VHH binders against q330m9. Designs and how they scored, part 39

Target 1, 357 residues: q330m9
Amino acid sequence: AEQEPKELLEMSTDTERLLEENDLRPLWEVEKDFGNQFGGFEADIWKWEDIQASIDAIERDVPIADLPPGFQRRVAVPVNTGYRNAISNTIYVGVQTVSPGETAPAHRHGANALRFTIDGSEDMKTVVAGEEFPMRDNDLITTPQWEWHDHVNDGDETAAWLDVLDLPLVLDSLNARNTFENHELDRQPVTKSQGYWESQYGRARPFEDTKEDGIPGPFEGNCAATPPYRFSWKDTLQTLRQRAENDDPDPHDGYSLSYVNPATGQPPLFPTMSFRAQLLQEETDPHFHNAVDAYFVIEGEGATHVGDDVLEWSERDIFVIPPDEIHHHDPDGEAILLGMTDRPVFEAFNFYAEAEP
Short names: E, the ipSAE of ESMFold2; O, the ipSAE of OpenDDE; V2, 0.75 times the mean of E and O plus 0.25 times the DockQ between their complexes.

## First folded at step 20 (VHH; framework vhh_7zox_3)

Design v06 (at its last look DockQ between E and O 0.55; V2 from the best seeds 0.00; counts 0 for: pae E 5.9 > 2)
Fold by OpenDDE, look of step 20:
Structure v06 (fold): chain B 357 residues (1-357), chain A 124 residues (1-124)
Amino acid sequence: as target 1 above (357 residues)
Amino acid sequence: DVQLVESGGGLVQPGGSLRLSCVASGFTFSTYSMGWVRQAPGKGLEWVSVISSSGSTYYADSVKGRFAISRDNAKNTLYLQMNRLKPEDTAVYYCARTYTYKSGSERTVRFDYAGQGTQVTVSS
């Protein structure tokens, strides 16, 4: 039986224009273009107003249920001018929304992922490895390699969050395939009570010699696995404030907290990506490195100087700094940023380099 | 103290050529984008041309194909070769240290320092 050609999801002309004008693409288009040769990318910024308008338009045009199998995620993807598949050749960032009553169906993949909640609620859940994680504002939740995950919105408002994955690293930089599997069910069975995974990696944890801390799935490697974990913003912010009150800032990153791998208690969060909460109160000193820095503005406004360019950012903006560009931050007042970097990839091979101009 | 000093302006007939120079001091010239702006009588400031620290060049539509911006980092000097001059090119030309501000898909050129300017008059 000749599988009828999957009806191409058609967005309105206005939606397509809106995306194009703002250097945004829908996920299903981006996915098709992975595997092409990388030509480089530039410093760039995506404004929340444009992102929001775009994702809202997509939401109007495309219910999740109408998306093709394997890509049943409604995502506006910031794409760089030089690299049109993501913000960089190593890091993918998308803004995903789930409307009330919708479910992003369960699947798993070889790529590492995390969610940073923009608009959340207690009734918005990301289910990872059998546990329902509430998605409250600014919560960071890991979706580790080969763990089943789905998203369910049982609330009354549309939920929105950042998807951050190492997809470009896998698909383009390493020219590998992303191992992917759909679950038989739209929703995975909930097999763990809320807080289970946290309990496994807290300060007080079961000390069982069971080597169960292996890398999930068919994968092999030398890096510690990242467990499913929810970093509450409340706790993160509290810790960040403590640092700002008691410690000295990093000259380049301000008051910074690393989201550490709960299994090791150390960075990186993933073998391929590190994440930081950064509180900026003053202009930082310029530096450059061969890693990519991507940022989401959690709070505040300011600017980042990148070479001859100045990226003016405000709340919920996304911007990226390419490798080897001299850069520094200039906040207008206090600002808090989510920093994302592929630095661990370089460190794994002793290739990371940083310097001051 | 940042200083920009323009030279090379003057009176020229339509179709003629001028070469403007700007000598920079007080900052690391090679690390900054530089540009030319002009102000015609009764008009606001208009960007003419920009050259990045890496050597990328940009031109206003009104001067594209006629003007050429260049820099000599060893001499801390910015140049503007103006060919096929028109009466509409009459203005005070200012050398400027520039930044490119990005906001989404929009790019805006700004400057933090400018010289005193040099008068360019194109008249038959």
Scores: ipSAE 0.120, ipTM 0.594, lowest interface PAE 2.4, mean pLDDT 92
Fold by ESMFold2, look of step 20:
Structure v06 (fold): chain B 357 residues (1-357), chain A 124 residues (1-124)
Amino acid sequence: as target 1 above (357 residues)
Amino acid sequence: DVQLVESGGGLVQPGGSLRLSCVASGFTFSTYSMGWVRQAPGKGLEWVSVISSSGSTYYADSVKGRFAISRDNAKNTLYLQMNRLKPEDTAVYYCARTYTYKSGSERTVRFDYAGQGTQVTVSS
């Protein structure tokens, strides 16, 4: 009512220099800059035909053997204009290829990685922690923190899959180091029969195996480690169909399944990222949240409305929804999406927020 | 229900001015891009101008420099100031919500209009 405005704050040039000389800034300057670290992330979409043409060109020009030591992976990476190194500041998505007879050499690192198979075969394998995991179309395979992994194509056709890693979170947002080690051999020794890791969960198992709860490598934390594991598409699709026949869809996500950590039976799959299979049969209701959603289209076509944008997608397209954008999905008939989110990071901080307009 | 009510049209001499208004209801006006589209007799719809939810403005080449779009989010109202009018500006003008459709690198703006429009006639 009768409050007088305070005089405008003004600092002399000498005061500004003194602060700058001592690596200090006044709060009201730094407060204005918060939330602007990475520019404006945008809703965007990468069409499979463009991705396919690009990975085919890279495959022709760049054999894995010609790559410099270290990474030795042939990957095309969707990049957001606001970040430029990945699809978002927390989630890295890439499309990797391995030609017949090639090996992506064995290594291990601190970042978690997930593989979602696009063009696979029985003779294309990711080898994780001593087990060969065949990469069949739409299978989801974990290559978790600090487990040895290599990718080997003993077949006669090029294989392709989606990589999803928490690299941008670890390296750029948290400014940590991705601890990394090359294996002595390009192909790690196979020390487990196929099916070993899957047999350890959801079944009876040796009593002594229930006593181990350490986190591999030099890392510490309070979350149970994620094991190497394959989620078969056959089982996932069967479960989605059962849900569609028996349950009501979520108004925002359709018939959704979480790829849970097999060791706990609970989400998230990784401490930093959750993954969903989502069957959409109808237009969803709008909502927004402060976590990023990225998507890969497993089957079908449709559109996703994100603020003023409409992302038109079809099979194998990749798209991203930035934080705080009102969005909803409008499938053309039926569609199935792989959803990827950094929501677990927000939940760990009691920071996740979601609302409807 | 979404409602868009256009007004401000009329008859004007070449070189004259008009200001169109569009009052919106039934949705959160401030979060949507809005625009004007027009239809001359016997012609299809032609986009005229767009203003984003953040206030950025865009114009068709045929009206650039002569028309000015604006919005008042407190009043849920969209405006189009039309100056130096020409006979070829004669049309029914509709206001609309607008969306940018993205398909890879290609961008298309589409208009979702619902009102009856307002007639603008420029007699030559």
Scores: ipSAE 0.075, ipTM 0.603, lowest interface PAE 5.9, mean pLDDT 87
ESMFold2 (binder alone), look of step 20: mean pLDDT 84; pTM 0.835

## First folded at step 21 (VHH; framework vhh_7zox_3)

Design w01 (at its last look DockQ between E and O 0.63; V2 from the best seeds 0.00; counts 0 for: pae E 9.2 > 2)
Fold by OpenDDE, look of step 21:
Structure w01 (fold): chain B 357 residues (1-357), chain A 124 residues (1-124)
Amino acid sequence: as target 1 above (357 residues)
Amino acid sequence: DVQLVESGGGLVQPGGSLRLSCVASGFTFSTYAMSWVRQAPGKGLEWVSVISSGGSTGYADSVKGRFAISRDNAKNTLYLQMNRLKPEDTAVYYCARTYTYKSGYEKTVKFDYAGQGTQVTVSS
């Protein structure tokens, strides 16, 4: 609720000076300014047709080789009207493409990253922490902080996927720096066989040589680290279908699966972001929460009511729900969504809140 | 069942004022944007004003500065204060539950329910 501008109480010149000289402000002035840094966060939707057209245009105009080191990536970035750097002030979503024979050069950063494959193949690989992960359609692959990663397309078709990062949270919301490093090579050495990382976090795990559950890089914290991991869509979908067949849906989220941290077996996947697959078959009940929800439509079509708005979505569309907006989903038939949320950030501080209208 | 009941219309001289009311029932009024629309004789439906669930207001150019939309959520009532009325304001006025449909860069305002309307006649 845009707080009506409270009439500023007039203070004496001496008081104003005293406050100014000491870098102090009265509460009513500060309160007025709180929350205005990222104003204009609106429910919004980006249609795949527009995204596709945009990324194609970028490809035509800008050869990947002409991009600066570390940014040799073709990405169309949905940006919110009020926050022009990303879909929200906490979550970055981009649609990246890699053409046949192209390589997105190896680098690493402090930010957490996730890849969700839109158009993939066995020959499209994201190399993370020395392992080549195939990027098949709807595969979800983690790129943990400070792990070397690159993307190589040895196939005959252009690959496309979602880049999801917590960059806005770190860089803008927390006004902190993101540690970044380019690899000396375009492609990192492959030092692990396929399946290595999965083998570290399965039901059967190594007895002696378990990788220490430490945070990679120079970072410290009290959260469980996220390992490099590929969530196959095949397995995810099977599980999702099992839920739909055997369980009751959540009244707000339908049949939902969380992509859990393989190290802990629990959400959140990242300390800053949670991801879920949601199967919707019926209209959901309205609710609101102070976390951001971003969505990618994996399959199906429908609409999401957000406050006074109705977002009409179809396959491969991206849309976002701002905090504190009453919302519910109305699928046309069956739909599956990838949900992305910054809920873990709020939970970490005991600030998450959800309610029904 | 969603119901909207308009009132407050009548005959007024040019330059006069009227206040329209719309009482809503059958839905959570406070969570919806509401609009006033009007239809003059022989003309199509014309959007007049909107107020969001959050209280933000918008006006057609033809009424801007003369009309004021407001709402009382406690009473489930929408208001339209009409000042400096003109003969061209003569129409049946409807209150309408309002949505903004978004599809990428396209935005469309739609109405799903409207009342029976109230007649406003501005004549000397």
Scores: ipSAE 0.555, ipTM 0.802, lowest interface PAE 0.6, mean pLDDT 92
Fold by ESMFold2, look of step 21:
Formats: sequence, C-alpha cells, structure tokens
Structure w01 (fold): chain B 357 residues (1-357), chain A 124 residues (1-124)
Amino acid sequence: as target 1 above (357 residues)
Amino acid sequence: DVQLVESGGGLVQPGGSLRLSCVASGFTFSTYAMSWVRQAPGKGLEWVSVISSGGSTGYADSVKGRFAISRDNAKNTLYLQMNRLKPEDTAVYYCARTYTYKSGYEKTVKFDYAGQGTQVTVSS
C-alpha cells in the first residue's frame, strides 16, 4: 500500500533518538509545561462551623486507637482546589484536637511547625524539648525542626489548635524526604521547668552559654535556629493595643506584629515561614505579591477581597490568598488576624515582589 | 463614590442590534468583574452576562450566541453588543459591579452597585 510522504520534522529522527536515548529534551518542547500553573490555585475559605462539624464527625467515626501508627492524631486539613494535600504548595494548615486524658505521641521531624491555640487551657500542654508549654487560647508555640514534641491534655475539655508546617515546600516543591523519628515514649520526659526556654532568650540572657548555636539534628544551614518558645496572647494583644494607640497602621496590613525568632529578635520565625498578628480597624489598600498569605481569624468578622472574589470571614475561619492576586481586607469594625506567609523563601532567593494596582 | 452610567438603549425592530455602554468611576475598574442585568416590565432582575477582571465571559442561556460582553479597562467602560434582538429582550439594562461571594464551599454572585439603567425596547 502506498503512503503519502511524512511531514518534515524540525529535527532529524537520529537527533530525536539521541535525545530520547540520553533522557534529554530540547528546551522548546519542555518550556510549555515549565512554570507554575496558577489556574488551579484559587482563593479559598473554610468556615469554622464546617471545620468543627467535620472534625467532630472524624472523632465519632474513626476511633484514634484504630489509626495507623504515626497517624494517631485527629486533624482536619484545609486543602486548596488546585492542591490536594494542603492550603497551598508551601504551607500546610491543619486543625487538630486532643480529648481529655489523650496524648498526641512524641516525635520529631525536619519540617518546621508551630501550634496556634484555638481552644486550650492551662492543663493543655505542648511539650517541646523537655519543657511543658501551656496552650492558652491564641498562644503561639513553636515546635521547631528536629525538636521532640508531644501534646498532652490533662484538662477536662477537648483542646483544639492550628498546626502550621512547611511540609508541602519540603515534600512537593523541593521533593525531599521529611526526616522523621518517633520517640520511644508517647510522652517525652519533662526535663526542664516551665520558663526555661524563655529564660534563654529574654532581654537579660545567660552570661555564659554552653548551648551550641548550630542547627539541631542532621541539618545544615545559614539561618539561626528557631528555639522552642511560647508567645502568649496576653503579651501579644497588649503590644497590638500599644501599636494602635501610638503608631499609624500599615496601609495593607493594619497594625501588625511579627512573631520573631527569639534568638535573633528578628523575622522570620522560621527560615521558610513568617507569622504576624494583625489588628484591623479600617479597610486596607489593595496590593499584590508573589508570596502566599494564609489567615486564621482570631477575633471579629469582615471580608477580604481577592480579585473577583469576596471571602466573608468570622471568628476562627481560615482563608488563603494565592500569589499575585490583588487583595485587601475590610473588617466589620475591629478584627484581629493571624497571618501566615512563605515570604521568607522568596526573600532568601531575592525573588520577593510586591506592588499596588 | 462608585458611579456607573449606562447608555446606548433605544427602540429597535426585531432582528436589530444595539450596543450598550457603561462608564465607571470611583473605583479601580480593571480589578472587578462586571455584569449586565436586566428587568423586563413586571418582572424581577435577570442576570444577562458577566466579564471577569481577567476577561473571561459568561452568558445567560437566553442570550448566548446573540450578545457579546466586553470591557475597555483603559477607558473604564463596559460594553454589551446585542444582536438579533427579540421582543423578549425588552427591558431596562443595568451594568453592575460584581463579586463572587464565598462562604465555606458555597459560591454566589452578588451585585453591590448598579447604574440608573438604559431602556431597550424591541418592537415592530
């Protein structure tokens, strides 16, 4: 059977075979897929009522004792439509609960993590590097890379908090394994009195210090390690109120405080993520930037405009703003937000960009 | 103050065409979705068409293929090209600033500002 001549190829078949045999492709063939696919990553909001109902359903349907080893934690995870496992491609947020008398077992890992308390008490503790840290409402407690941590509820009510980790950055963007280790005990030994870690990083610091200043565990890097630390809400709120009485608000962020690395007194809190408490008393000006912003509503209600979308939020809602979206906040009266961002990654690469429309 | 001023309505015979315009002021036009909505005599508001800030368009089934929405961000102007007009297209047409409101996983389209309207009458 006669066939028509083949279409001429831009490259010879020998060149195509040579490329394929050596696992090579020309740039023009790969470039169409190279880059970020923003079409799937959208502004999203998770309402506290829906989060609460979902985690209550998990508690009813899936006894914690039946969960596989290493996953004996009850967490509801906000997931973005364009990403299957987390609120963004760089930041993981989860809502975890622990019932009276329960322990989320001790482990450590390379990913940075913190806990922001939603429903806590003096008898709800995050135990980090040998110290018990009480988790009172709106306290922020660091569980930094490679530090042992467990969560113990010796109170009489179920506790709830946000987990915030850089895990998607490590696993999905950097394609690295998260180094992980279970402690042999569910509750690590308490080897330090309360206040020990704070005493290492206050204004009056130990005169002579035998602690090493290296990065914990098997990791190396150029940033100062983040210590275990509790940022009390009482102190944070007091400082926010002082800012509101004495300073002008940032046009985009309101009155904001950074949760700084206590060892340096400077942001970022983690090399990969920064966190802010933001007091909003008026509508902010629009802007956009290439870092992700995620938010938890600490107090109040309002709306955030993101491109064509309006995200209506109230207390304990979680929402996310994708990179490069024009946005601003419009509180209904006064509101306080916890802001979470991967901006430090962009700054470390000299890649952070921000503008007004 | 947000202002939207429609124009271009009139009397036209069935099968005819009209082009509506809406000049916007008092906000950053290029960052908002915009819609045309209409109200026929004795009826409620009916959504006609939307154009996103990025230029994506949507149409009600009753006008799809006959109407074309567009925008000129440099002139802060929204347009509606209306072709093959039918008597049932007779209405006051309003341009509206448009938001997609999200509350949990539910998504609704709301209009927070509209103009004075322009009358379109399709009659032989």
Scores: ipSAE 0.012, ipTM 0.503, lowest interface PAE 9.2, mean pLDDT 85
ESMFold2 (binder alone), look of step 21: mean pLDDT 84; pTM 0.835

Design w02 (at its last look DockQ between E and O 0.56; V2 from the best seeds 0.00; counts 0 for: pae E 9.6 > 2)
Fold by ESMFold2, look of step 21:
Structure w02 (fold): chain B 357 residues (1-357), chain A 124 residues (1-124)
Amino acid sequence: as target 1 above (357 residues)
Amino acid sequence: DVQLVESGGGLVQPGGSLRLSCVASGFTFSWYAMSWVRQAPGKGLEWVSVISSGGSTGYADSVKGRFAISRDNAKNTLYLQMNRLKPEDTAVYYCARTYTYKSGSEKTVKFDYAGQGTQVTVSS
């Protein structure tokens, strides 16, 4: 423990007063305070049983129509012990539900978002930029920056999915506004047949000399815009299985696939966050890095060791690994995880660091 | 398989010292918190001390200031330096691998493996 000697020299009273009256602090006092603006970030886990019970209760008590205008999404949000609004200081994860006959009204905003389907059906759709995307289990659907999106359940069972956004980074860390607009209609017009957006990014795809590929809305930036897109679980799983049959696993990540930006064919999917599907068939080697990892368990069960903590997970659990913590995964048999990380932010700053213990 | 082998116990007069050792094998020692626990005659298990994987230490009030826990990760060895021993320190001392298990907001400290124990007897 740190000792405080009784005979420490102090600045003169005049110097202390001069600093205070001019809203100045000496560097050595400021330096002590750096890195302490948030509470402690902990490795945490949210068990699906607890999430399920909670969203069932919210669904019974809180119809979407009763929510404040402009915020009509029913979402249960995993929150870290050291953060009140999200799973980490950069990544927001939520579990959204839409009951039969409900519509989460059309809006658009500056933050990119994705939807990872947990309980879906052919009649539960997220409608993005004029296309209806049926929400099939384990599909990943983007609702990208400044594109109209709404969620409509014309089926007979409640749907649930995972929302992932960079809201804590944008709102809290950067202290920016999430520019936002409600559509005049609750359900946007459907102007594209299903499959349209997927077809725009195949190996054979439309090309037009006058096609504009700018960033939608009032925004500017250095990264290509993320388009509306559905990554089908069928294709993703098939590719993971092909990797397991033919390739060696990464010692830390197993067999992984990146959900790339379809417009560039390159990661990251969003400028601030990247996403992976990871097939684990054996215990991984430990490592640590300064980016946050958050996970949703797509299939299987196992444990993740984070420092002195053990997070025991099973299908549909959500867990998070803090920056700089030594960690590794130990699946029971095989498991598939959806990985979410703010690593792209660190890479943009030339600040990403990773090591083995 | 995990093995923990304690040694260094014995008979000591009050006020004396002993150093306990625990050699670990079958797992990566540096990844885990380690504890000493003891069982006095006719009593249940009592936690004595813990050292985290990162080297932070904790002590039961009954031993604070007299016992010092340490680890040598290169040798896979946990130590307990016991000074100013008292008759009430008489017990079998066990080396235990320590976890914190989390389920939502609930945390449970668990000892999943322990050694055979080493007898410490403080009497005159």
Scores: ipSAE 0.011, ipTM 0.451, lowest interface PAE 9.6, mean pLDDT 86
Fold by OpenDDE, look of step 21:
Structure w02 (fold): chain B 357 residues (1-357), chain A 124 residues (1-124)
Amino acid sequence: as target 1 above (357 residues)
Amino acid sequence: DVQLVESGGGLVQPGGSLRLSCVASGFTFSWYAMSWVRQAPGKGLEWVSVISSGGSTGYADSVKGRFAISRDNAKNTLYLQMNRLKPEDTAVYYCARTYTYKSGSEKTVKFDYAGQGTQVTVSS
């Protein structure tokens, strides 16, 4: 809520000096300035046509080999008008492409990352923590913090996916540094067979050789680590359909599935981000919350009302709902959305709030 | 049913002032952006001013600095203070519930409901 400009109380010169000399400010001045750094966060939508045109243009103009080490990736990044570094101040979303025969070189970072496949194939692989994960359409694959990862397209078609990271939260909102390391090789060694990581977190798990649940790298924390994991769309969709057939929809979110942390069996997927698949068949009821919701349209078309705005979306569009805006969805027929939220950050601090208007 | 009822129009001399009111009913007024639009004789609809649900205001260049839009949510009422009126301001003025449709870089302001209008005539 844009705080109405409170009339600044006049202070004596001596008081002003005293405050300045001691790096102090009165509350009313500080309050006025709070939140302004990321002001202007607006509901917004990016159309797939524009995204695709942009990424194609980037591919045309900039050879991947000419990009600096660690950034040899072609990515179109939706940026909010109020926050020009990402879709929000907490979540980064990019659309990355890898052409046939190309490799996005191996690296790792402190940030949590997720890949959601838009155009994939069996021959498109994201290699994470020594395992090759096929990137089939709508597969969701985790790239946990400090795990080596690279992307290799051995197919004959260009692959495309969403990169989702908590980079803005760390780098900008918390003003912290992101630990980053390039691998000595373009491709990390494949040391695990396909299905290895899944086998660690299934219903049947290793008895003695279970990988110790810990946070990879030099990091410490109180949250459960997220393992490398592939959520197949086939399985996800089946489950989603089961819910739609057998359960009642949430009045705000429709039929939704949470991508849970395989290690815990519960949300959030990451300590900083939660992901859900939402099947919408009807107009939803309005609500608002202080978390950010970003969406990728997996299937269908419709509109989302956000405050005074109406976001008209179709397949593969990306849109974002700012905090504290009253919003609801209005699908045209059936639609499936990937929801991305920073809700876990607020929950971790007991700050999450949701209400109906 | 959504209803918008405009009032406050009339005959005024050039340089004069009028205050228009629009009373809204049938919806949660405070949740919606509201606009004033006008239609002069023989001309199409012209957007005049908008106020968001949050209170942000916008004006057409033709009225900027002369007109002021405001709202009282407690009274479900939209206002348009018109100062320094000109003959070219003669029109039927309508209040309209307003949305901004966004499709990528394209933004379109749309109105889903409008009142019956109030006549404003500026003449010597």
Scores: ipSAE 0.611, ipTM 0.811, lowest interface PAE 0.5, mean pLDDT 92
ESMFold2 (binder alone), look of step 21: mean pLDDT 83; pTM 0.818

Design w03 (at its last look DockQ between E and O 0.74; V2 from the best seeds 0.00; counts 0 for: pae E 12.5 > 2)
Fold by ESMFold2, look of step 21:
Structure w03 (fold): chain B 357 residues (1-357), chain A 124 residues (1-124)
Amino acid sequence: as target 1 above (357 residues)
Amino acid sequence: DVQLVESGGGLVQPGGSLRLSCVASGFTFSTYAMSWVRQAPGKGLEWVSVISYGGSTGYADSVKGRFAISRDNAKNTLYLQMNRLKPEDTAVYYCARTYTYKSGSEKTVKFDYAGQGTQVTVSS
């Protein structure tokens, strides 16, 4: 016995035509469309084996020598079934491989990016802002906005890493430009000793040489710039183990470390995305929030319950939890996850919300 | 302690209707998918219908268009409206808590708890 507001209002055919002719709609017609433009976003999982097989199949069909100049790289992109281009409408995740002898040519762009090493070696490097960063397994290396970067594999084994970028947010959701520039050289000049960038953000560090002083390139903003930086897995794991031996876990997230912006010592790592290493030793309590969580399995195996779905994961799988879905993790023994979230966007707009069921 | 209590079964003639109910307790009913499954005499379990926690529904081919699953989260109750019943619908009907496991493109439906069942008999 309820009536909607539109059922109490009648509008002449002439008025309807006038509105349509001028590309106008009355509010009561449009308000029901709000929040319904992104349909079919589901909890989903991509298995490492399937990702590798897909990249290998591309190589057989399109040999590396036949790829266009400047694009001699292989990237498999997890795509949510309800969203065509990425794992979510805000976060892009890709799995890139680079075969022996290949170079991803130097360029720079406005989007922030990081590389999380999956299969690396001392001879596989990402070169950022003049420094060679060896890509060792589970290292996280930033290639921040407007810094020159290239990737070179001088080893004998194929390397693999995770690319994580805010491209869907910037280009597709906000409809903004991703300013881009190719370097004249495929490999940028190496002008810094190994360890230079890491050394600038220790407990004793240069007073005047912080990225807080400005935003590189044609961009302006209120957040401190993220510097080139390598978070070594050795240090990260050591800290996780210290937490596990001395502290209580968070009921929802286990033992968690944030990859902070080294220049400020504070999250988020990028203005648009936060990243965590999470050690899980037991089933977590359920909760939900309006930010997307994406995960890469660093170590171990287990399952994540998302509503009435169960995502069964093992080492190097990638999975995603849509906004507002009740979820919790159930590791088989111990597991370590890389967590990726657009939560900083929600916090910047005073929109972040989290609750327990 | 998870409890599922089915009711509403009985004897009905072919072409008749029944409405089954299942009252849940001991868990947060609104956050789980729920199913009806049935077991005919001398046969294994057969999935009949599912409703997700968000209200999406699915049906076995044998019952599509005749059965309707629904839920009332405020009453912790699952329902199955059964219309145009046939003798082959004769079975014990169980209410079950349900998960859909996803591993890549593969999906597997599993049930972790079920009630004691309610008998439905369709005969002339």
Scores: ipSAE 0.000, ipTM 0.375, lowest interface PAE 12.5, mean pLDDT 85
Fold by OpenDDE, look of step 21:
Structure w03 (fold): chain B 357 residues (1-357), chain A 124 residues (1-124)
Amino acid sequence: as target 1 above (357 residues)
Amino acid sequence: DVQLVESGGGLVQPGGSLRLSCVASGFTFSTYAMSWVRQAPGKGLEWVSVISYGGSTGYADSVKGRFAISRDNAKNTLYLQMNRLKPEDTAVYYCARTYTYKSGSEKTVKFDYAGQGTQVTVSS
């Protein structure tokens, strides 16, 4: 409830001066200003047609070679009306394309990143921590903090995927710097065979040479590190179907699977972001929570009611639900969504809250 | 079944006041935006005012500063306080359940349910 501007209590000039001289403010003034930095966060939807048109236009206008080092990537970025840098103040989502024969140069950063393949192939690879991961349709691949990564398309078709990062959380919400480094080469050396990282975190794991469960790079923390990992859509979908066939749906989220941290076997995938695949067959019940939900429509069509808004979505659309807005989904038939949330950030501080209206 | 029942209309002199009420049933009133719309004789439907489920309000320029929309969720009731009424305010007034449909950059306000309306006549 936007608190009606409480009439500012008048203070004496002396009091005002005293406060100013000491970099102090009265609570009622500070309270009024809290939350205004990222004001205007609205439920919103970006249609694939528009995204596609935009990314194509970027490709036409800006050769990849003309982009600055470290940013040699063609990405269309959905930006919220109230926060013009990303889809939310905590989560960045971009649609990136790589044309045949192109390489997005190797770099690493402190931010956590995830790739969700929209249009992929066996010949499209994201190279992470020395391993080539094929990017097949709807594959989800982690790019953990401070791991070298590049993208190479040796195929004949343009590849497209979602870039999901916690950049806004770090750079804007926490007003911190993102550590970034370009590799000396456009392509990092491939030092691991395919399947290496998966083999580290399967049910059968190495006996002696288990990679130390440490946070890569100069970072410290108390959260489990996320390893490089490819979640195949084939396996994910199979599991999702098993759930739909054998379990009851969540009243709000339908049949949901969490992409768990392979190291722990539990959510969250990243300390800052959780991801889930949601299969919807029926209208869901309304609820609200203080976390942000961003969605990519993997397949199907429908609508999401958010407060007073109705977001009409179809395949490959992106939409976002602001915190504290009552919302529910209304699929037209069966739909599958990729859900992206900053819920882990709130949980880490015991601040997550969810309720029904 | 969704029902909206308007009341409070009548005959009033220019400069007078009326308070309209709309009682909602058949849905969770507190979770919906509600609007007042009106139709004058020989004219099309005109949006008058809106209140979001969160209580944010909007007004048409023609009524701004004269009309006030409010709601009582406990009573499932929408109100329209009309002050300084003018002859041009003469119309049938309807309360309407309101949505904003979003498709990319396109936004469309839609009404899916409205009541039978209440007649407001402003005449000397």
Scores: ipSAE 0.496, ipTM 0.761, lowest interface PAE 0.6, mean pLDDT 92
ESMFold2 (binder alone), look of step 21: mean pLDDT 83; pTM 0.818

